# Designs tried in a protein design chat: VH-VL binders against q9h9l3. Part 58

Target 1, 176 residues: q9h9l3
Amino acid sequence: PRKMVAIDCEMVGTGPKGHVSSLARCSIVNYNGDVLYDEYILPPCHIVDYRTRWSGIRKQHMVNATPFKIARGQILKILTGKIVVGHAIHNDFKALQYFHPKSLTRDTSHIPPLNRKADCPENATMSLKHLTKKLLNRDIQVGKSGHSSVEDAQATMELYKLVEVEWEEHLARNPP
Key: E = the ipSAE of ESMFold2; O = the ipSAE of OpenDDE; V2 = 0.75 times the mean of E and O plus 0.25 times the DockQ between their complexes.

## First folded at step 3 (VH-VL)

Design Aj6 (framework fv_amlenetug; at its last look DockQ between E and O 0.05; V2 from the best seeds 0.00; counts 0 for: pae E 13.8 > 2, placed apart)
Fold by ESMFold2-Fast, scan of step 3:
Structure Aj6 (fold): chain C 176 residues (1-176), chain A 120 residues (1-120), chain B 108 residues (1-108)
Amino acid sequence: as target 1 above (176 residues)
Amino acid sequence: EVQLLESGGGLVQTGGSLRLSCAASGFTFSNYAMTWVRQAPGKGLEWVSAISYDSDYTDYADSVKGRFTISRDNSQNTLYLQMNSLRAEDTAVYYCAKARIAVAGPFDYWGQGTLVTVSS
Amino acid sequence: EIVLTQSPGTLSLSPGERATLSCRASQSVSDNYLAWYQQKPGQAPRLLIYGASTRATGIPDRFSGSGSGTDFTLTISRLEPEDFAVYYCQQYYSSPETFGQGTKVEIK
């Protein structure tokens, strides 16, 4: 098959009361789970809320962080032409201000066979943490120090591999 | 502890061919873009060619397009530059360098270089 | 292709002085895809700055980069003996990647 990568991003709060989500970290792994990209990213706007409980991002990570415009260009070179796997991936693409072809996008929050294997309703949107525990018997996003986007991207790729053959066949017969 | 070691340089006649190698160690070679940069005696740096982590993307300076081919063997941690139809103007020290990420410069680690001399 | 022009060609200074090196691009280098390298005689280049202003790992804070669009500057706030070298700018925004011709920083 075509080259496949998995992505996970962390966002911080910018704008009024920190309600705007701005990209502050991006991790991309290859099919085997090896890290191709993992950078802290400096938003162009002032950070109001680090959202550290979820993002794992602190002020120290913004020192020497890659500026958004530079990071975005690098990330898009890795994603372009690839099958990109993510969980609720529209949030990642929104933070990147990027549109990836639907035919090359795989969202593990919207793959009915994956939910079926986890004994979840096919139309439900299950969290990455829940699916990883149910299907891989692994706990991710534990503790109070925030999530690891590397860990999340790796888990997302492993989840997709569980249904890859079945889902790729479905997509070939039912193009998006 | 990143190390890049170039080899294959030497004297070659105009119109001849030469293949350069760069042996990489101390990092996961298959996860980074690699490049060749040359420097003619007493002159500045000239970018020659780059290859992405997976060989899907390659690029060349106009002066070498159609004559040079960049390739890599991720199983052997080795970068190559096949140089054909060599000209006197190709005489330079050729550096192997590691890009900071999978697809692009800048170049954070460099080898010591290998000298290529093209004469008639 | 984007041509990078560095000035001056040679900068003669004493230790302790400030060095200001210029790099001008023939067209806009958007997204701050500009890097600076240091090269000493007989040695390979060393990355100093990337993204116009971000210091590479292990680079002393006396080195700083600034600029955007077509005009970029490398500043060494207080020259030390080991800083006398040739400095190159590089753009990695548009293919082919290009380097400036270099600025030699030498002792007076």
Scores: ipSAE 0.272, ipTM 0.725, lowest interface PAE 4.0, mean pLDDT 89
Fold by OpenDDE, look of step 5:
Structure Aj6 (fold): chain C 176 residues (1-176), chain A 120 residues (1-120), chain B 108 residues (1-108)
Amino acid sequence: as target 1 above (176 residues)
Amino acid sequence: EVQLLESGGGLVQTGGSLRLSCAASGFTFSNYAMTWVRQAPGKGLEWVSAISYDSDYTDYADSVKGRFTISRDNSQNTLYLQMNSLRAEDTAVYYCAKARIAVAGPFDYWGQGTLVTVSS
Amino acid sequence: EIVLTQSPGTLSLSPGERATLSCRASQSVSDNYLAWYQQKPGQAPRLLIYGASTRATGIPDRFSGSGSGTDFTLTISRLEPEDFAVYYCQQYYSSPETFGQGTKVEIK
């Protein structure tokens, strides 16, 4: 079996009017929830919107942030060859300017058995916060400090583990 | 308590081979990158080689590329350095060092080192 | 590779004095990727500072790191007898990782 990691990224707004989502923090945890990577990342372009209420990113976090190119290299060293679990993970990969093989990607926002377990419509896109509350009885993304990417990555991994066996069997029969 | 214990050092002739080991304990070995750093007698520190937590990434100093091989056995909590085609300039104390993170970082723990002496 | 040049080569001071050690990089290094180590004779190095300014666990607050870009500084505010040793800076910003040649802090 392949090694598995979960990833969650926080993005800030760059470009005109801050509409470009740029990576500003990345957290990666292993199957057990241990933190393998957690770094603030400096976008190559000027930050226009920190999106703090969601991202938790503040200007002070960027003072010593890891340059994007360096961070990307480090992150890719972790992700390459792994099964990567995330929630709405296409956003993370887009921000990383990296696209993981679909066959090795697990998006907890698109796993019908997970939604079913949470008494949600199977084809609906549920938030990580909602699923985590329903299935893990845990509150995440609370308060006014923004999201914790470590917490989110850990929650994502825990959610996936609930349906891992069933979903992996499904994927084996129906490879993407 | 984190402990790193190097072994395998000794006297070897030029062109010979030696295999160093580093036994790790006191932390989740498989979560951290490991590194070999050496120090020639009376000289400074020299980065030699690094390996990521899962062995997927390895790196070497130019001075040892093609001659040294870093590896690890996470089931045994052991780091290795296979040294081939040894040269006089490889004479040094070799330290096993734990990185703070999975693929890089500063070295927050070091072993006491093992001496490798290469003679002509 | 990034070459780190430390200065001075030797710093002779008395206990209680302030020590200022410099590390200059041949190219810019992100602050998060500059570390300082202390090494005493016959011992392995010990991590003092990482991320340019973050003290490692158990390191006294008399040790501090600062700097950015190409110029970094380790400061020992009040030298203790046990602080006389060799100090190395290290960058892990890019491969190969490199160390400075060291600064020896000796007792005057």
Scores: ipSAE 0.388, ipTM 0.813, lowest interface PAE 1.5, mean pLDDT 94
Fold by ESMFold2, look of step 5:
Structure Aj6 (fold): chain C 176 residues (1-176), chain A 120 residues (1-120), chain B 108 residues (1-108)
Amino acid sequence: as target 1 above (176 residues)
Amino acid sequence: EVQLLESGGGLVQTGGSLRLSCAASGFTFSNYAMTWVRQAPGKGLEWVSAISYDSDYTDYADSVKGRFTISRDNSQNTLYLQMNSLRAEDTAVYYCAKARIAVAGPFDYWGQGTLVTVSS
Amino acid sequence: EIVLTQSPGTLSLSPGERATLSCRASQSVSDNYLAWYQQKPGQAPRLLIYGASTRATGIPDRFSGSGSGTDFTLTISRLEPEDFAVYYCQQYYSSPETFGQGTKVEIK
């Protein structure tokens, strides 16, 4: 069967007034939560807003960061041909300037069985923090030092495992 | 810098077989997914098949499933398309294309194409 | 399968004129995973625009893309002699990836 990975990215602000989201960190974990990739990434444009409160990215992280083009090549090599799990994953793919086939994409923010387990409305978009607390009894994204993309990718994979059998069967019968 | 060169096209009768090759250079071939796109003479473009960098994922247009097989040899930087049970509607120029991002477009580099003509 | 319908089929214009090419999708193309290609006779397609509006490397700024959801547009602000060609849109949002049937831009 096809291998599965989970991805999470952190973005910084570039462009006018820092409103463009550019990739500054990416973490990928395998099915067991082992880290396959975790790098700080230097955007090709000047960073206007590090967004540190949420991104965890600081100026010192960029000093030896991997240039975007190089990092993107490394990341895409890992993702190609895999089922990729993420939370609100379209934002991660947008930051990577990347399309992953919808049939190989799993978005934990839009899985009705997962919401039902969390006693949430089936079609609501729930935060990763909320789902993780509710279903895994874990606190992630704690404090004001920003998110950890490793922690978030690991949590995302664990959440998907809770509904994996049911959801994979559903998708096989109802291709996206 | 990036070059994709198709070969192996020609005239074949209905029900016959043909194998296309695409020689790649100017990039790290084993890092990228590859795709075949075809174009019937005077007609538009049709996606045919894609293969991931490690061959673990392949996909095909419904019109060719079960008849065509995409493969690659990363040690030789070569992409292949084995075409069996050919039909008249398979007549086209076949392009080798490199996806910019992954197994999906957009396609930033294309070969020159090789013509396959299927006669009844 | 997402069907892309281009219009017009043929656009007859003179050098210096503005060309506006339309591509309509049968289903929404989320996050605007839509590309535009140029193809001249006997040549492979050339990528012009991806992500609905981002110019590919080396593409002149007279080419621009816009649109979202189901309706997309390629604009060539002032046609140059080398711009007379066939143009294709492509969605790369869902498999199978599909192309529009093409718009030929020809000299009047």
Scores: ipSAE 0.006, ipTM 0.512, lowest interface PAE 13.8, mean pLDDT 88
OpenDDE, second read of step 4: ipSAE 0.362; ipTM 0.806
ESMFold2 (binder alone), look of step 5: mean pLDDT 93; pTM 0.946

Design Aj7 (framework fv_amlenetug)
Fold by ESMFold2-Fast, scan of step 3:
Structure Aj7 (fold): chain C 176 residues (1-176), chain A 120 residues (1-120), chain B 108 residues (1-108)
Amino acid sequence: as target 1 above (176 residues)
Amino acid sequence: EVQLLESGGGLVQTGGSLRLSCAASGFTFSNYAMTWVRQAPGKGLEWVSAISYSGEYTDYADSVKGRFTISRDNSQNTLYLQMNSLRAEDTAVYYCAKARIAVAGPFDYWGQGTLVTVSS
Amino acid sequence: EIVLTQSPGTLSLSPGERATLSCRASQSVSDNYLAWYQQKPGQAPRLLIYGASTRATGIPDRFSGSGSGTDFTLTISRLEPEDFAVYYCQQYYSSPETFGQGTKVEIK
């Protein structure tokens, strides 16, 4: 039996012209939606673009934020050995500078049965907002406030549960 | 047609134990969280316990934590509630209910309930 | 733990009248994590509304739900004889799941 968590990260722009995505918030919830981790994270590089419209991050959130190196250690302790659910999760792992085993990774943006239930093309990459509205009848606003990434992680776990039995059976027969 | 059928209720003395069962049919049992909700005579609904689709995660109301154990057998499409150290205040009709989606609550289908009476 | 408080405890009305039932949460509940149930004597509860405002399958359109945050309302626009029952709100946003204490809608 493997434990399962869901993750959602918010990124800000660093580097030349703010084109590098750096971790600025991470929320992790357990199978029941309880929050295991939710911290604002201070990037090691100067923030040139808060991307507030999408991230919900403002300069005030960086005051007393957890330094990246410390936050990364805390987050990885939670993720290691668990099934990790996310939406377009490769972006979160990239921001964490982390490689999670593919056999323990579940990406709700690339699960064909989930798109099928939402009356969407099976091979399309649908947004978390669209799938959540279509399948859970819930409106979420990604990047709007401090609660945004918690709500996104909770929605992601709920979406995965809709196809969990079917998808785990598929993965057992077609290992990644 | 979704059906939930509770059994195992009855009269039991304070300090005793009882195990309730809920037989499910008409849906893919292993895809849904299941719950027990009780109702004392003339009182309102009280959520007792929930279990995830796989049985790996469980939750309990504070009033029953440490005394009750929820479990499920997905191969038999059956939900259980093991009740230990029973108290007079545990007297209630116990309902088995199915979550509407993969997460616990809201509950779209309910069994008829089974009466548990705890007396000295 | 989120505590749900329903009001009034008893609502005495005649068929044809509008019923308005309130449910207040001790903490903010997402709109999609509140449900309403109807229970008649000797019967199991029946799901009426979920996601604060979405009618469950087979529920007549005279039933409607509204509200957000901490204040939620169930409205029955024109009471039919079969609508006299006890109504419960329930949150499934935060563990543990909790129910309100119920509102009895009775014949005047």
Scores: ipSAE 0.000, ipTM 0.463, lowest interface PAE 17.6, mean pLDDT 85

Design Aj8 (framework fv_amlenetug)
Fold by ESMFold2-Fast, scan of step 3:
Structure Aj8 (fold): chain C 176 residues (1-176), chain A 120 residues (1-120), chain B 108 residues (1-108)
Amino acid sequence: as target 1 above (176 residues)
Amino acid sequence: EVQLLESGGGLVQTGGSLRLSCAASGFTFSRYAMTWVRQAPGKGLEWVSAISYSGDYTDYADSVKGRFTISRDNSQNTLYLQMNSLRAEDTAVYYCAKARIAVAGPFDYWGQGTLVTVSS
Amino acid sequence: EIVLTQSPGTLSLSPGERATLSCRASQSVSDNYLAWYQQKPGQAPRLLIYGASTRATGIPDRFSGSGSGTDFTLTISRLEPEDFAVYYCQQYYSSPETFGQGTKVEIK
């Protein structure tokens, strides 16, 4: 059977005035929600803005963080050849400086049947928080303490499971 | 052809337990959500519980939450409803039904139902 | 939970007449996640309409669904003797899924 994982990344601000988004945490879960990877990642550039309210990243998390080059290698070994599920996943791939084949990519922010179930316009990009509340009745990304990428990856996998059969059949009939 | 066959119904005392089964055939069971819907004698339809195609997502009506457990065995094409702490108001014909998709209704095929009678 | 209220409770008509059944939701049923079922005495329900207006496979074209938001209608354009039954609406937009109380269509 084809293996499927879900990914969620957290980014911090690097470069001038912290305007560049750099990978600072990555979580990958398997089909059942078990954690396959969850590491804080040290960007190759100086962190200007931790963006803690959203990322949950603090300076203390960087002390023993895995250097970007090493983390990237580990992550890519997990993703290669698998169906990868994410939400607005292009941001995660961009932060990883990685290209994943479209035929093996599932973006829960661009699945019309999923938006329909949540009473959202089919072509709109809805937030993970909104879809998870509407379809799974769970509150994720609670408060201003920052997001849990593990929680987000788990929610993303569960959202995809709600439309998996329908969407896989659609993709088989309409290959990307 | 699609067939759903319920079994396990019967007479049970208040506070007792009962397990319903639904044998499915004629479709790829592992690809569709399944549900239990009940109907008390002379009354309307009441949704009881649903389970996603994989079994990873389950949902329950408030009236049965904590007492009933829905489960499925995709290798045997069988749906189950474990009913504990039964009350007189649980007396009904219990239908298993197939959702059109991997989760939630609408329900395109139904079994013939199995009667559960709860008495003191 | 979304409460579905059907009206009338009982509709008595002759063959050939038009039947119009109403289903009103206590809050908006978005994306038209509304279905209609037919149930004959001693039988399991049968899906007639889903998505508010899409006929299920094998359902005659005399059955049609319409509506959006909170007000939905099932119409049987020319009632046949075999249409004697109870009809239920169901929303699958919000958990828990709920059914209306039913409308009995009886032939005079």
Scores: ipSAE 0.000, ipTM 0.460, lowest interface PAE 17.9, mean pLDDT 86

Design Aj9 (framework fv_amlenetug)
Fold by ESMFold2-Fast, scan of step 3:
Structure Aj9 (fold): chain C 176 residues (1-176), chain A 120 residues (1-120), chain B 108 residues (1-108)
Amino acid sequence: as target 1 above (176 residues)
Amino acid sequence: EVQLLESGGGLVQTGGSLRLSCAASGFTFSNYAMTWVRQAPGKGLEWVSAISYSGDYTDYADSVKGRFTISRDNSQNTLYLQMNSLRAEDTAVYYCAKARIAVAGPFDYWGQGTLVTVSS
Amino acid sequence: EIVLTQSPGTLSLSPGERATLSCRASQSVSDYYLAWYQQKPGQAPRLLIYGASTRATGIPDRFSGSGSGTDFTLTISRLEPEDFAVYYCQQYYSSPETFGQGTKVEIK
C-alpha cells in the first residue's frame, strides 16, 4: 500500500468553443490521504472557458500557476512506478498527455465490487459524489464554487481501500 | 516543531571519504523531498543534491556528480550524503534542508549545518 | 544552468528605511519559481518568500516579493534592527537549483 497514490485533476476549456479539456490543477495524495502534490497549472493554450462551476478554477489562479511542462515533469516523478488510483482516470492521463501502465492503474469508476457495495449495477459508471455519499456517508463537491481536487483525490483513495483486498486478488488472477 | 540535525562533519584528507547524516523530526519525513546545500567559508549558498520523498529520484550539482551520493531511510527519518574523492573545494558548512513539496524546492526548514574541512 | 545576479552587493541603510533588493535571472524562471532567504552570521538560512510573492510561515508583513520572468524584487518596507543580514534569491524552475550571490544589508 506504500506504493499507491490517488490523483484528481481539474480541467479548463481550451481550443474552439472551449471544447478541449486542458489541465489546470492536479492533486495527488498518498495511501493515508496526505497531500503530496497540489498545484494550479497554466495550460500552454488560451483558456476559453474556465468551467468554474465544476473546476473551481478562476483567472486569478492562473496568474502564478505552474507552466504545464514543468508541472507534468513533477507529477510524472510521483506517478511513475506507483499504483495510481483515480475516478474516470483516463481523463486525467489524457490531460497529462501521459500513458500509465494498465497493470498499475485503478479506476474507481470501473470496479464492479465497488458498485455492488453501493447497491448499483456492477457495470454502470457511477459518479465519485454518489459513491462517496453511498459508501462513506460523506458529501463532496458541495456548493457552487467548483470542486476540490484534494477532496476528490482523498475520497477516491478511501473508496479504493474498501475493495482493495478483493480487487487486487481479482487483478492477480485476471491481469489487465 | 520541525527539527533537522546534521552530523558526520569533520577534518578529512584530500581524496578521502566522509558520510553526513541528517536526523529529521516534527513532520512526516516520507512526504517531502530533502536537499543538501553547502556554503564555503565567506561565500554564498550552493545547492549540492536533492532526493524525492520516496528516494526514487535524485539529482546532483555538476561539481559533485559521480563523487557524492544522496540517500534516505524513511523508516528512520534520516537523510544521508556519502562524499567520496573529496577536494579542497568541497570545504564548506553542509546544511540539510526540507523542501516544501514531494519532489522539489523551495526549502522551508534548515538544519544548523555541519562543517567539512578538506585539507592536504 | 540559470545564473541569478543580485544587486546591489551591499546595501547600507538605517533602521526605519525601506530596502529594495534585486535579483535578475539569466533566463526566464516564469512568475512563480523564485524564493528569498535571510541569513544571519553563524545561522542557517531562513525562508522568507516562495512562489515569487508568498510569505513563508511566521514572516512579518514588512517583507514582500514581486516580479516575474527575469526580474524580481524583495522589499522590506521598514527595516528593523533584526533585518540586517545577507539575503539570497533562489530559482527552482530548472535543475540544477541555483542561488544568487547574496546582498548584504548593513547598518550605516
Scores: ipSAE 0.007, ipTM 0.598, lowest interface PAE 8.3, mean pLDDT 88
Fold by OpenDDE, second read of step 4:
Structure Aj9 (fold): chain C 176 residues (1-176), chain A 120 residues (1-120), chain B 108 residues (1-108)
Amino acid sequence: as target 1 above (176 residues)
Amino acid sequence: EVQLLESGGGLVQTGGSLRLSCAASGFTFSNYAMTWVRQAPGKGLEWVSAISYSGDYTDYADSVKGRFTISRDNSQNTLYLQMNSLRAEDTAVYYCAKARIAVAGPFDYWGQGTLVTVSS
Amino acid sequence: EIVLTQSPGTLSLSPGERATLSCRASQSVSDYYLAWYQQKPGQAPRLLIYGASTRATGIPDRFSGSGSGTDFTLTISRLEPEDFAVYYCQQYYSSPETFGQGTKVEIK
């Protein structure tokens, strides 16, 4: 069995009017929730919108932030060969400008058994916050100070662990 | 600012017990694994024990297995090390260390340590 | 367990010189899981390098790490007076985590 990691990224706005989502923080945790990676990341372009209330990113975080190219290399090194768990993970991969193999990707926003367990429609896209509250009885992303990518990654991993056995069996029978 | 403050060290007789504490501040304690590392006088660093962020996973060096127990109280931002059946070779400065990655290492922040002296 | 052997035991150099410290693992270690620490007398260790080659926050660029597999190296390009200390390597690739026995960099 392959090792599993969970990833969560925070993005800031760059480009015209800040409409381009650029990676500004990335957190990776292992199966036990231990942090493997947690860095602020400096986008290659000027930040127009920190999106602080969502991202938690502030200007001060960018002072010593890891340049994107360096961070990307570090992150990819961690992810390579792993089963990567995330929530709406396509956004994270997009920000990373990297796409993990589908067969090694687990998106908790698209796991019907997980939604079922949370009394949600199987084909609905539920938020990480909602699922975490329903299934783990834990509040995440509380307040207006922005998200914690470490907290979110940990929650994502814990959610996946709830359905890991049945989902892995399903995937084994129905490989993506 | 990240701060780690160890306490509970002291002089104890062989076979005795001691409980170390580490008070953490300046970071989200519950998000990170924590580790105890010790250093005998004039010797090198020795990894002793580690505990995951939630406390559901623990690990120990062979030298302390069955005698030491690592635990944590995330509500109090405190790490503990219960040391039983202490031996002379357990004499060391015990450091509390914050994990940057994985179960323990690397350790990006360390306390100043607390001295444990085991005598006959 | 993975045994880390550092060499040399003691390195006597003068300020301004280049220091090269070795850490050899008894088995292959992913370079992402190798760290270097500096410890001065009476102080706690300080993280210098992690992931074999990544400098920790605030670490001067005269410190660099390299290596893969079983052989890792810490390099101090130009020794400063404050760099004379003991240096430890550590692996956190597998349990138990282990440290090297240390290399003392002393002033000649």
Scores: ipSAE 0.013, ipTM 0.583, lowest interface PAE 8.1, mean pLDDT 92

Design Al1 (framework fv_amlenetug)
Fold by ESMFold2-Fast, scan of step 3:
Structure Al1 (fold): chain C 176 residues (1-176), chain A 119 residues (1-119), chain B 108 residues (1-108)
Amino acid sequence: as target 1 above (176 residues)
Amino acid sequence: EVQLLESGGGLVQTGGSLRLSCAASGFTFSNYAMTWVRQAPGKGLEWVSAISYSGDYTDYADSVKGRFTISRDNSQNTLYLQMNSLRAEDTAVYYCAKVRYSSSWYDYWGQGTLVTVSS
Amino acid sequence: EIVLTQSPGTLSLSPGERATLSCRASQSVSDNYLAWYQQKPGQAPRLLIYGASTRATGIPDRFSGSGSGTDFTLTISRLEPEDFAVYYCQQYYSSPETFGQGTKVEIK
C-alpha cells in the first residue's frame, strides 16, 4: 500500500474584521480517491465571516462540528509519516498550525512537469480549477454553494498521479 | 428528547456473526459522530468503535480491529456494528452513544443490548 | 494507550457525607480531556462532568470535578440516596479512548 494521501481544507474568517483564516472543514482522501476524513471543524474563535460563497460553510455546519484541537489531533494522526499531496498546501498546513516535512510534501501548484503537461509556464502558479480542467477535463464548481473540499482533494490526487513517477524520481535525485 | 435504541443482540456461538443496530431520534443524527462502548458482565466500560458524522472516518479498538465494522445510514438515522469472528471475550452489553464532538465525551447513551458468545 | 486507575475501588458512606473519588492517568491527559460518568445497576452510564471540571446539563452542583495532568478528582459534596452508584472516569485526549475500572459508592 502507498503511504500517500491528498488534503483540502476550507477556511472561515475569524479575528478582527474576519481577516484571520481559520480551519472550518478538512477532507483527506487516499491514493484511490476514497475519503479517509471529512469533517466540519469549529474554530476556537468567533466566526466573523463564513466566506460562504467560496468556502461553502454556513452556520448550520458549525452546529456539532468537531472543535479545532480535537480535529487537529485526528488529522495529524492521518498525515504524520505519509506523503501529503495538496494544492497551495502551505495554506492548509498554516490553518492546521502544523509543520509537515518538505520531503513528504507534494504541492501540485509547484510541480513544473504538471504545468508543462497543461501547456502552462513551468514557473507559474496555476489554480487547481485551471489544472483540473486542462488535464482531467473536469469542471470544479466554484458557484454560490462554494467549493467541495472532497472534490478538490480527489482532483488534487488525480493531478499528482499524472506526474508521480517522473516527480518522485526527480525528488530521489534532488532531495529537498 | 434524545433517544437511542439498540437491537440485534442475542446468543451466538464462537466464530459466529451478529449485526447490532442503534435507532436514533430527537437530534440531527447526520451532524454527530457515534460510538459503541461495551461492558462485560460485572466489569467496566470498554470503548469499541467510533464513526464520524459523515460515515467516512472510522476507528476501532485493537481487540476488535479486522473483525468488527461500524457503519451508519444517515437517511435512516441508524448506526450499525457488524461483528464477525466472535469470541467468548466479546460477551458484553453493547451501548450505542452519541459523541458530543468527533473525539470527546458521550452525552447520551442507549439502554444497551446483550451479546452472549458461547461455545 | 493511556491507562486510568481509579481509587478507591469501593467507598462505603452514609447519605450527607462527602465522597472524593480519584482517577490517575499513566500519562498526562492534556487539555483536561477527561469525563466522569455515573452508572446504576441495569442502566446505561450517564454523563456527569466533561473537560475535567464542567458539569453536564442537568447535573446537580453537589457534583464537581477537578485536577489536571495525571491526577483528577470527582467530589460529591453531600451524598443523596440516588448518588450511590458506580463512577467511571474517561480520557479522550489519546486514541483509543479509555475508561477507569470504576469506583463503587455504596451505602454503609
Scores: ipSAE 0.006, ipTM 0.475, lowest interface PAE 14.9, mean pLDDT 86

